# Miniprotein binders against q56419, part 160

Target 1, 326 residues: q56419
Amino acid sequence: MEGRTLEEVQEEVFKRHGVLVPKKELEDLAKALEEAGLLLTEKVEARLKEEEEKLKRERPMRLAGLSYPEGEREARAFLEAFRASYPGEGEEARVLLMPHLEPSRVPEVYGAALAALEKTPPPERIYLVGVAHRPLKEKAAALPVPFQTPFGPALPDLPALQALDALLPFELFNTPLAFREEHSLELPLFFLKGRFPEARVLPLLVARRSPELGEALKVVLRDFPGLLVLAVDLSHVGPRFGDTPLTRTLAEEARRRDLGFLERLAEGEPEAALAFLGANPTRIDGVEVVASLLPLLRERKGKVLAHRLDLEAPTLSAVGAGTLVL

## First folded at step 12 (miniprotein)

Design e_30
Fold by ESMFold2-Fast, scan of step 12:
Structure e_30 (fold): chain B 326 residues (1-326), chain A 116 residues (1-116)
Amino acid sequence: as target 1 above (326 residues)
Amino acid sequence: GDLIERLEELAEEVIRYLKEHGEEELAREIEEQIKDIIEALKSGDTESAIHILTELAETVARVLHRLGAPEELIYKVAKLLARVLEAARRLGDEELFRRAWEAAIKAYDAARELLE
């Protein structure tokens, strides 16, 4: 299917759900889907085409009333509550790493991000880089339409997106459907739009490491300066993610790996951060984003403002989240 | 197939623009060299194709900028060069990679200046 290998499918399942699925299980699943007739039919294809056409106009809210309030007044009170959950002061950000998991699970981590945004001068534009939870036709993608929020639409920076597209060896606007339901963009955008209502946005998704994306972004940022935001979660451990039940030892290892990764990024050493993780046994999903953006992260020093490993007690699993300013 | 088709379409657009603006010599050069590039690509001589295309595109971007061509046209030239850059990188030829990247940046800068 489009020349993707089974190994590439394994990588996507890992990024999407934080689990490593054995090749045989993926083969069995693909066969079952074919036999059940659940693979793309002309009827499904027609429905997907209709959804793609809708996405040419705007990207509607999907998580309003679930992860954040739908009304503007309630949304602003929600932001104030998250800011209040972090007792510290922020630091000015030129690059911000923040999470994209459910905000209510790590309010102090989002609060730290809000504190950093309070210390940051309003940017003309935000380069918002998330993680693809659905397949992309290329290594990365963008959707050049208004993204709806409770604070009004976040408008795309069309000139900057066009400039980026011109420098890439693939079509940047290649998979609109991947943006229909994408919490790694929607959840950080809620906080960013609340703080910087006038900023335009470049909504970017990374599926696989793309060195050409980082090189192109370095050129575009020179001409279209703005705030770079890496919307990534950290360790994913426990049965929900293909591990054994969470123990204190596994939780401490996850915290050690999260913090070691973030501290090396804070020293301006992104290659060292990647090398520290090695085979990435605790499944930090920010690896592909960091690996793509190396030219933008080198020699840029900063500070880890917050970190939490959030326990999901029913599944004996945990997800790491952090706020890093560079 | 797709790369050759895109190359032919862009070349035709550039040639038409150049002829409309009195650049007959460069238009003729593009007509001749595009045939050489396509022949090299079809024969599997990707290295020669990239070399010729990189030199030609750098000249084209400079002339289009001098003529005040639409930024959209110069962006198309930059995008083609970025694709050439990726092809050169896969060949492991760091020299061609660097030349293609420099040409792409020059084309992009030319488009950017016209936008302002």
Scores: ipSAE 0.012, ipTM 0.555, lowest interface PAE 9.2, mean pLDDT 84

Design e_31
Fold by ESMFold2-Fast, scan of step 12:
Structure e_31 (fold): chain B 326 residues (1-326), chain A 116 residues (1-116)
Amino acid sequence: as target 1 above (326 residues)
Amino acid sequence: GDLIERLEELAEEVIRYLKEHGEEELAREIEEQIKDIIEALKSGDTESAIHILTELAETVARVLHRLGAPEELIYKVAKLLARVSQAARRLGDEELFRRAWEAAIKAYDAARELLE
């Protein structure tokens, strides 16, 4: 009855089925449907509250059996296959930029990240910074619970998370539901946990640029040293992302944009990297992350190990992915 | 607003702790200065409020550290100073931001020292 009067509904039923439904019965039905809608809303709200409560204890795997194997043995073989996809040697990372898109689409890029981790001494903790794909109540958030992986749970670094929260102008442990289905953390974490099974993790999401996050992290990293991981994808081009269909020219522009951004970061010039994107149209996933972490990226030189623009042929769209060591 | 409510809650907790540990004079000073700070915030004299609050919070963090207070309580003081620093930044006062942010780091460091 949405968009129709009761009289119109009554008339249509009579015309189609030869039955005159009393207006009172239609009114009663409308009220029952409205009441059922309220009950469905209450059930949804109750379910969301229950999901929030479960997230206070642990974060379960959501992409196991889809993006990576569920079993530990199969997961280990999968990880080693990705390492084998990259023919080069890694470099030691103090800061690692890696992608979070479907790994099977850019195996050599994840392989480059694994090569870098292979050359990196095992950290006591990993600061894993991803991109929020759902709204956050604040500019950034963290979830201080074990994240399940095929290699066992990635345990939170509670002292470091509390230290970080103490230096932020907002409650860090906000919006737990945003972490329930978050591939920008889950997919990089699979690789990081496989390589560094003993490392504790700070799972962080950035929704909007937060200079205060970078400023706080600089202080926390002094007392709680660890590996900083920026889990970000690069250019997003084509109709899937609200753009025109991908052409050779647009793909070349996206590759130039990605590489120009990464090379400026590798030179220790993150402000120049952001300015470069401002001068060139940008749909890079990690802009808000990089803008938030400027104090941690300045004057830190490194190397771009891999880059790929992955074509999604059915949609004539593409996503850029890269591995950068600083 | 929200900052005033958070300030009142933390002040109450700090005052209670100080009184329980023989710091009656500082507790009374906090009670009096909090009223002045809230009045300044309500009257739009935000810069003066931030300056006074920053100095008071630094004193509180030092005393809490000396008393061996729970690190969680000193962390709450650091967080208040972090909030204050961003309020100063929104006002365009980079020097006041820096002053309050340095105070936040000092409070944080005091809490860390208690953990050895």
Scores: ipSAE 0.799, ipTM 0.922, lowest interface PAE 1.0, mean pLDDT 89

Design e_32
Fold by ESMFold2-Fast, scan of step 12:
Structure e_32 (fold): chain B 326 residues (1-326), chain A 116 residues (1-116)
Amino acid sequence: as target 1 above (326 residues)
Amino acid sequence: GDLIERLEELAEEVIRYLKEHGEEELAREIEEQIKDIIEALKSGDTESAIHILTELAETVARVLHRLGAPEELIYKVAKLLARVSMAARRLGDEELFRRAWEAAIKAYDAARELLE
């Protein structure tokens, strides 16, 4: 800490490890380290190294008891309740777009995803593509370890992951710490593992558009067929996301933007879907994922099963969520 | 940079495997061409380096397939070609990108055939 701000310490850890440590955690550590005569950076680095070692063996549940039940029986009842929340019939999916937003906020949308999975024959593997909420050393990453769930561990498809890595211009198994706390994988995986307990998983994170990922996946899917899942949220509007407070007009605009995007994907026109977003593509969370997977989405026609713009009254903000089958 | 280091490491592994399996002529050819590729990269002649590397790697993948080499080794050749294809794309050479990417897929397919 000698002459350095907490922001500078946070930046140093980020540069070395690609992890953004919360300010309160750094403040609590700084107080303890003042007594011990140790540098804050050294203590944080030791902890990150320990966590990285643990992630070489498995990825533990982080949201059990918070976003879904920890026990298997309670987890199955929870999943059945979400399925029951959707009154429509599902459609068979080769590609499924589903949210990673807190499930309790959009139960009908997750219910629609479950309805689609009920109509889908059990896949040998699931390509689960989420959005990185922490920096990655490369444009995309994967963690080739079992992911714990209340339904047992979701096992990695090691041969398919190695095949994918072989066709990428970067190391696929980078930034393991980015997977320690990643709800865009953990929340969809809860539902996918509950429905397809025998399927192996390729847990993939996209931080920035990677056309090379889509091209490589097109080749790998030929030899390792499976269900492609895009775990993405839609519009992010309001002050919580650096935007103006939500009004009725802005909410209506966000709904039209979300649905216009999804309907163009449903017509097999992903480039048109991206173009439809106009000047503000970052307002839809899944843009980088869709842009990376273009070769897998072209000429695939399907159906939008559900859409909702979830309103957060206290923050005057909203997040869009949808279920699309292709 | 990283590409030169990765090239040298993979070349060493491939050369050792080829010599152990009676492919001394190709091993010598790789030793000679790798030096030329590295010099081209150091001098900024990246397009020539990519062209030579792509053709050499295609030949290597075909021979490794014929020898029944481990899939992991042939996958390393495919990965090198994937890296090379993206380097070509960054230079704005779409034709060279396509050639290197097709070579990467061929190497990958060679590895997959050995697993059948």
Scores: ipSAE 0.776, ipTM 0.916, lowest interface PAE 1.1, mean pLDDT 89

Design e_33
Fold by ESMFold2-Fast, scan of step 12:
Structure e_33 (fold): chain B 326 residues (1-326), chain A 116 residues (1-116)
Amino acid sequence: as target 1 above (326 residues)
Amino acid sequence: GDLIERLEELAEEVIRYLKEHGEEELAREIEEQIKDIIEALKSGDTESAIHILTELAETVARVLHRLGAPEELIYKVAKLLARVSLAARRLGDEELFRRAWEAAIKAYDAARELLE
């Protein structure tokens, strides 16, 4: 009844249809709808409990056959095609910013990331920081299980994850279900596992800025050195993201904004990068991740290898993507 | 409420470990101070409680390190100090935050030294 009384519902039906529905029939209907709602809730809760139990053992592929090939041979050829789409040489990365949108939409940007990984010595572990697309119980979360890929399972670095948890003011392993379907981890992981098959992974999601996460990670990285990967997209513009339809001017502004943000990060000035976005009215996917990781990004100079604003013509929308090495 | 629950659970585990390893005096001190700390937190004297708890936890981490305690237990002390540092930050007390966070790192480092 959407918050209406039985008398109000009865009156509305009478006004529209000239029929007076007895209150008992409306009461019986309301009770049946409430009981159906309770049964649906119970069934949904039972299903979520089952999914949560499965996630205690492994995180299965969700986008295999859709965003990347299922078979190892086909996956390898797919990865090589992305590398070939970028004509430049990479740079060694200690920190890599790469996208997490559909790879086929920005192949040269993923190719630039692969070029950087080619110049980077194989790390023992990868700190893979993505963006939560579902609510987390805390500002950040991790899932300490193997993540399946066409190149075999990406194994969790359990000692490093436990060390990180010890320095956080909240339980790190707090929302397993948020990892069930999460492309901001799955898509970058495909490329990272293909290049560094022996590296262990810390799969991390950020929902809201957590200075505590960056502070803890800075300490953990001293004892557990590894590659830090920020898997973030840049500008989100147009109706698909609750904005006005994309124009040539708005697209140009988004490109300048993305590059201004990345250039300030490349200068080792992440606070200036965030302030630049605050001065320019826009929305960038990676803001909460960058704001959480400030201690890891300060005074680290690097290079923007690639940038693209991917246009989605049917929705008059666009998503920015870039590759930055620090 | 959550900080108090975490504090009570960890205190009980630490007290048991200390008594089993001949640190009866420190165990008694924790038993005596924990009730006062909890009372201070409940009465809104959060700043004093955080200061005292930080100093106590630093002492506990140092003693657990000397005893060669399991890293899991010392990690729990570090986590409590991380939670304490967040409580200080929420009070807007940057100095108290810094002190508690440095204590958390010291506890973490003590655990790491025992792990090689």
Scores: ipSAE 0.835, ipTM 0.936, lowest interface PAE 0.8, mean pLDDT 89

Design e_34
Fold by ESMFold2-Fast, scan of step 12:
Structure e_34 (fold): chain B 326 residues (1-326), chain A 116 residues (1-116)
Amino acid sequence: as target 1 above (326 residues)
Amino acid sequence: GDLIERLEELAEEVIRYLKEHGEEELAREIEEQIKDIIEALKSGDTESAIHILTELAETVARVLHRLGAPEELIYKVAKLLARVSRAARRLGDEELFRRAWEAAIKAYDAARELLE
């Protein structure tokens, strides 16, 4: 706790401004500021409770008009433009790894994901696993409400979510507010809902390694089969991420680590993918998701469809993005 | 700590359900076993407590299934077993973890069977 005596404050004001503020007036001011702080705390608490209440009904769009078009027609054209940016055919996915980075920065990577979705039979449900950018009360969380999109609401698979919750050693629906502004779910969901409008969704966030999540999901997927989507970005390098400015050597290291990680996952060797990264010096955020989902990734062979390291020139930083089908 | 509180809450709900469905004797047996389990946990005999709790929870899941109990109640039993398996893993007891996790899956399967 930091504090100055009222007498010291009074003396400093007099010396600097030639005004003697009565001690009682300083005491009254201190009490008023403390009271205002309590009122602000009450207002903040009331607002958080109101936001949490709203999230019991639906999760509204936050990035419409910014990262993707708000209107359905424009959103459809946007999807087709991204698909067109990838010249390949794609491959059927049982597991899809795709980015959650701003789509306009890596259009070919999202195009590759769309190509894979074109080759994939429509799933009854999508297990959408993103990365928590805000603290969770537990290692993982879900929000069992409709998520709004330009293509209509992505409806939660309530039976599958309840089944998952039943096999977890913690409350799955533990941090609703973490979902209010979460681009690792919103951005991939835009593309997934555009391609699979009838699919229900399990929106899942991972904050830290949760082996129990993967163990429970392996059981749930037996009874509730669906498409597993890992919505993760790869290397994060440069000053924006607390690192040195991007150099050619650092960029080459980031690309090597991204591709080595993805290629080992494509061989069905997720433990080898994690081991390859070691201390994760280029900050691949997918490591926590992969470490949580090991039972679902072992012995699944697949293919890396696309990879880019996107340069953020103003900050001399870069973020890796890739599309992998398993 | 938290495990004891959750165990007490679920035991109360299960016992109430059993009494409402004419299973007063079984409810009494469960009350006695839960008391013994909690006493073992409080005395630091965690391994014995987890073993007994796992066996009891399997029995409870089977009985609730036979009575056609709501899947939500049987899911609560599965979740308790998932919590128990985590406690076993934290103790470094992989065999006890496996037994408790297998019991959790059995309770989950019992609930799923009622939904078919």
Scores: ipSAE 0.781, ipTM 0.913, lowest interface PAE 1.0, mean pLDDT 89

Design e_35
Fold by ESMFold2-Fast, scan of step 12:
Structure e_35 (fold): chain B 326 residues (1-326), chain A 116 residues (1-116)
Amino acid sequence: as target 1 above (326 residues)
Amino acid sequence: GDLIERLEELAEEVIRYLKEHGEEELAREIEEQIKDIIEALKSGDTESAIHILTELAETVARVLHRLGAPEELIYKVAKLLARVSEAARRLGDEELWRRAWEAAIKAYDAARELLE
């Protein structure tokens, strides 16, 4: 009915079904639908405002009991099992790239991240940079509240967050609702809090490339040194992502793209890593994060500790995951 | 639009603070320069406005630091300079971006007491 007159709707129903619907009935239906839509909109707006208000105090767990255990003891055993899934020893990280997809799908990749954290001195704060899966009012955002975990609340580094906000051309605390359900922060944070329980956190989301964020972070890190964590997934291939069904050849191409990207980052060449993806098209959600953080990644050499392409057999699709230390 | 509104709001706050702390002559100079900056922005002379605003904001940050102003007020000056540097970046003017960004860092450093 959108863009149609009541007369046109009446005529079409008659042509298709041989029934002449009285104009008043069509008018009454249209009014009822508009009224129901308005009431639904008001209820949705009231609920969103209430949820936004609650997020000013704390960010509750959303994936406890689903992606990780609720209880501290069970969560500790779960985390140690992931570490055991990786046979390597790790390396010290100043910058850590780790995944944010469901941990049980790539336990050895999260295990590699844990191995790196084991070799890393406990930081006073963690700059946790994830990918926004919901729209942000600006290119990036942060939420300056405690994030609940099974290991206790991950406390925000308020002075560092305020310092960062002071150097950005937009309000950093701009979209609290985007943090209500955000696995790119919650899942890495589970592992980070388990290993560094005393570290404060700057929970950051990137929606679009923001070179101003990288420039500001470079300055803030001088006064507020800490561990920089890029929580990003790699290749997204197959029908679930609008591509053809995954074959052995396409999976090998995805692995080559992921590794080519990570290897260029490990050589301290993030621009080359981005250019490599441009020449070898893929849907890597980490692109916007890496593009935003260029000043922090240039000339930092490191090592790819793990990479896996996780197959989602029912959809013949796959998501790449990797652990990189710089 | 947005830059002019934010400039006017911060200018009012800074001018009030300076007058309350005996810097009446500097407050008057800022009032006059802000008028010139706004006229330049309205006439489309964005580059001149950025140059004048960057110099003025750097001076303001130094004076606020000398007066022992609240960190929050000096941070607002740094943020304005960050907004100015982003405007210069969007114009493709690398020199203006660099100058405004350096001024933003200096204002930030003043708030962190890294000067002196």
Scores: ipSAE 0.787, ipTM 0.905, lowest interface PAE 0.9, mean pLDDT 88

Design e_36
Fold by ESMFold2-Fast, scan of step 12:
Structure e_36 (fold): chain B 326 residues (1-326), chain A 116 residues (1-116)
Amino acid sequence: as target 1 above (326 residues)
Amino acid sequence: GDLIERLEELAEEVIRYLKEHGEEELAREIEEQIKDIIEALKSGDTESAIHILTELAETVARVLHRLGAPEELIYKVAKLLARVSEAARRLGDEELYRRAWEAAIKAYDAARELLE
């Protein structure tokens, strides 16, 4: 109940329907609902504990057969097709910003990321920073287990994860269940593992800006050098995201804000990129990740390889996606 | 609060390790200073507590490094200093934040040197 007393409920029913429901009947109903709620809670808690236990061993594929092929041969062909969708050459990346939107929606953007990975020497490890789509107990989290892919398991870099945890003012491994269904890690990881099969991974989620994460990562990257990947989508506009239906003007504004954000990052000016967005009216989800990783992005110059605002016609909504190398 | 609980747990572990490795005097100093730090935190003298705790943790990390302590134990000292630096940041004390964060990095570096 919304904090209402049984007396208030009884009065409301009488007012609307002219029937006085006996207090005992309302009490019996409330008890039955409480008992049913407790049983459902017990079952849900048991299921969550079981799922959490499974996540201590490995993170299984959730989107295989849906967003990418399950079989290795088919997955290889899929990856090659995405690379072919981008006509340009890549640039070597020390930092790569790529999307986590459904790949089939923006194939040329993922193709640009693949082009950059082709020009990048194989890293010993990848710091994969995604956006939490479920609540975290802390501002950020990691899951130190193998992540399954069609190309085999992406193994965690346990020493680097432990080093990172040692420099954070919170427990890094704080919300395993948030990783059970997390496309902001799974979709970029498919492409990264396909290109760098031997690289170990630090799978990181950001829920809210954590400047302490960026400061700690700056120190850890000194001892554990690797490729930093920001797996973020850009503008989210239209009714699905609380806006009015997409118009040409709103779409142009979203593109302008996406590109202005990326271009300032490419100039090595992440604070200017955040300031350019102001109140973030088109809801670029990359702001929380960029705000967390400022020490790693300052004075790193690079290039925007691709950008697209993908239209979701049935909802008159759109999501921006881009590829940036630094 | 949380900082006091974390401090008590780590102090117990560090004191045990130091006693096992012949650092009886430092172990006693830690026992005494921890009581003072906790009293300062409880009385609302958080700034003084953070200053003393930062200096003590730096000394502990240096001694643990000299003794060749497990990297996990020195990492716990670095983490405590990271928590201390965040407490200083929340107080708006940028200089104290910087000092505690530099101490955290030093402890981390000491652990890394032992992990060849």
Scores: ipSAE 0.799, ipTM 0.921, lowest interface PAE 1.0, mean pLDDT 90

Design e_37
Fold by ESMFold2-Fast, scan of step 12:
Structure e_37 (fold): chain B 326 residues (1-326), chain A 116 residues (1-116)
Amino acid sequence: as target 1 above (326 residues)
Amino acid sequence: GDLIERLEELAEEVIRYLKEHGEEELAREIEEQIKDIIEALKSGDTESAIHILTELAETVARVLHRLGAPEELIYKVAKLLARVSEAARRLGDEELLRRAWEAAIKAYDAARELLE
């Protein structure tokens, strides 16, 4: 109805179906629809509140049986298969950039990340920074609960999370529901937990650039050293992302933009990496994460281990993925 | 939340702790200065309010550290100073931002020293 009078609705039904619906029946229907709408809203709100309460205790797996195997043995074999898909050797990482898109689309890129983790001494904690795919009440958020995986629960580093919260101008533990369905944390965590089963985690989401997050993390990492993981995807090109259909030329341009971005990060020049994207426009969800973490990326040199542009022929679109160690 | 609401909540908790630990004169000073800070914020004199608040919070963190206060309470002082630094950033005052952020780190460090 949306601003239509009951008389207008009555006239439209008569015009289309030759039936004159009495005004009282339309009024009764409108009242029933309004009551049903209120009940549906109340039911949805009650369910969301219940889900939010459950998230205060743990974060369950959502992609088990879909993106990775549910059973521990099968999950281990799956992880080893991804490692085997990358023929190169890894490098030790203090900072690891890895993707969060569907692993089966870019197995060699996840394999490169696994190779780097093999060369990395087990950290006491992992700062896992993903991208919010749902709105957050603040620029960033964390969920301080165990995250379930096929390898057992990834336990939160509560002292480090509390220390981080103390240095932020907003409540860190906001928007728990944003973590209910969040593949930018769940998919990298599967690989990280498989390699470092004893490491505690700080599961962090960035929605918008937060320089205050990077400055706070720099201080917290001094007292709570650990592995920093940026779980970000690279170029998004094609109609799925509002662009022209993918061509060989556009794909080559996307690969060059991704590699130019990663290479500048590898040289310890994150501002140059961001400026390069500004001069060579592309859609990268990792921009807000990198912009937030500048203090942690400056003057830290490393190596690009892998890059692939995943082509989606049905949509004439593509998403870039890479593995970078710093 | 509003900086004023956060300030009022923390002030009540700090004043209570200070009175319980023999720092009645500082508690009284805080009660007086909080009133002045809130009036300055309401009057739009945000720069003066932030300057006074930063100095007061730095003093509070130092005294709480000396008293061996719970790290959680000193963390709340650090967080208030982080909020103050963000207010300074929005004003475009780089010196005030730097001063408030340095004070936040000092409060954080004071809490960490108690946890060593």
Scores: ipSAE 0.766, ipTM 0.910, lowest interface PAE 1.1, mean pLDDT 89

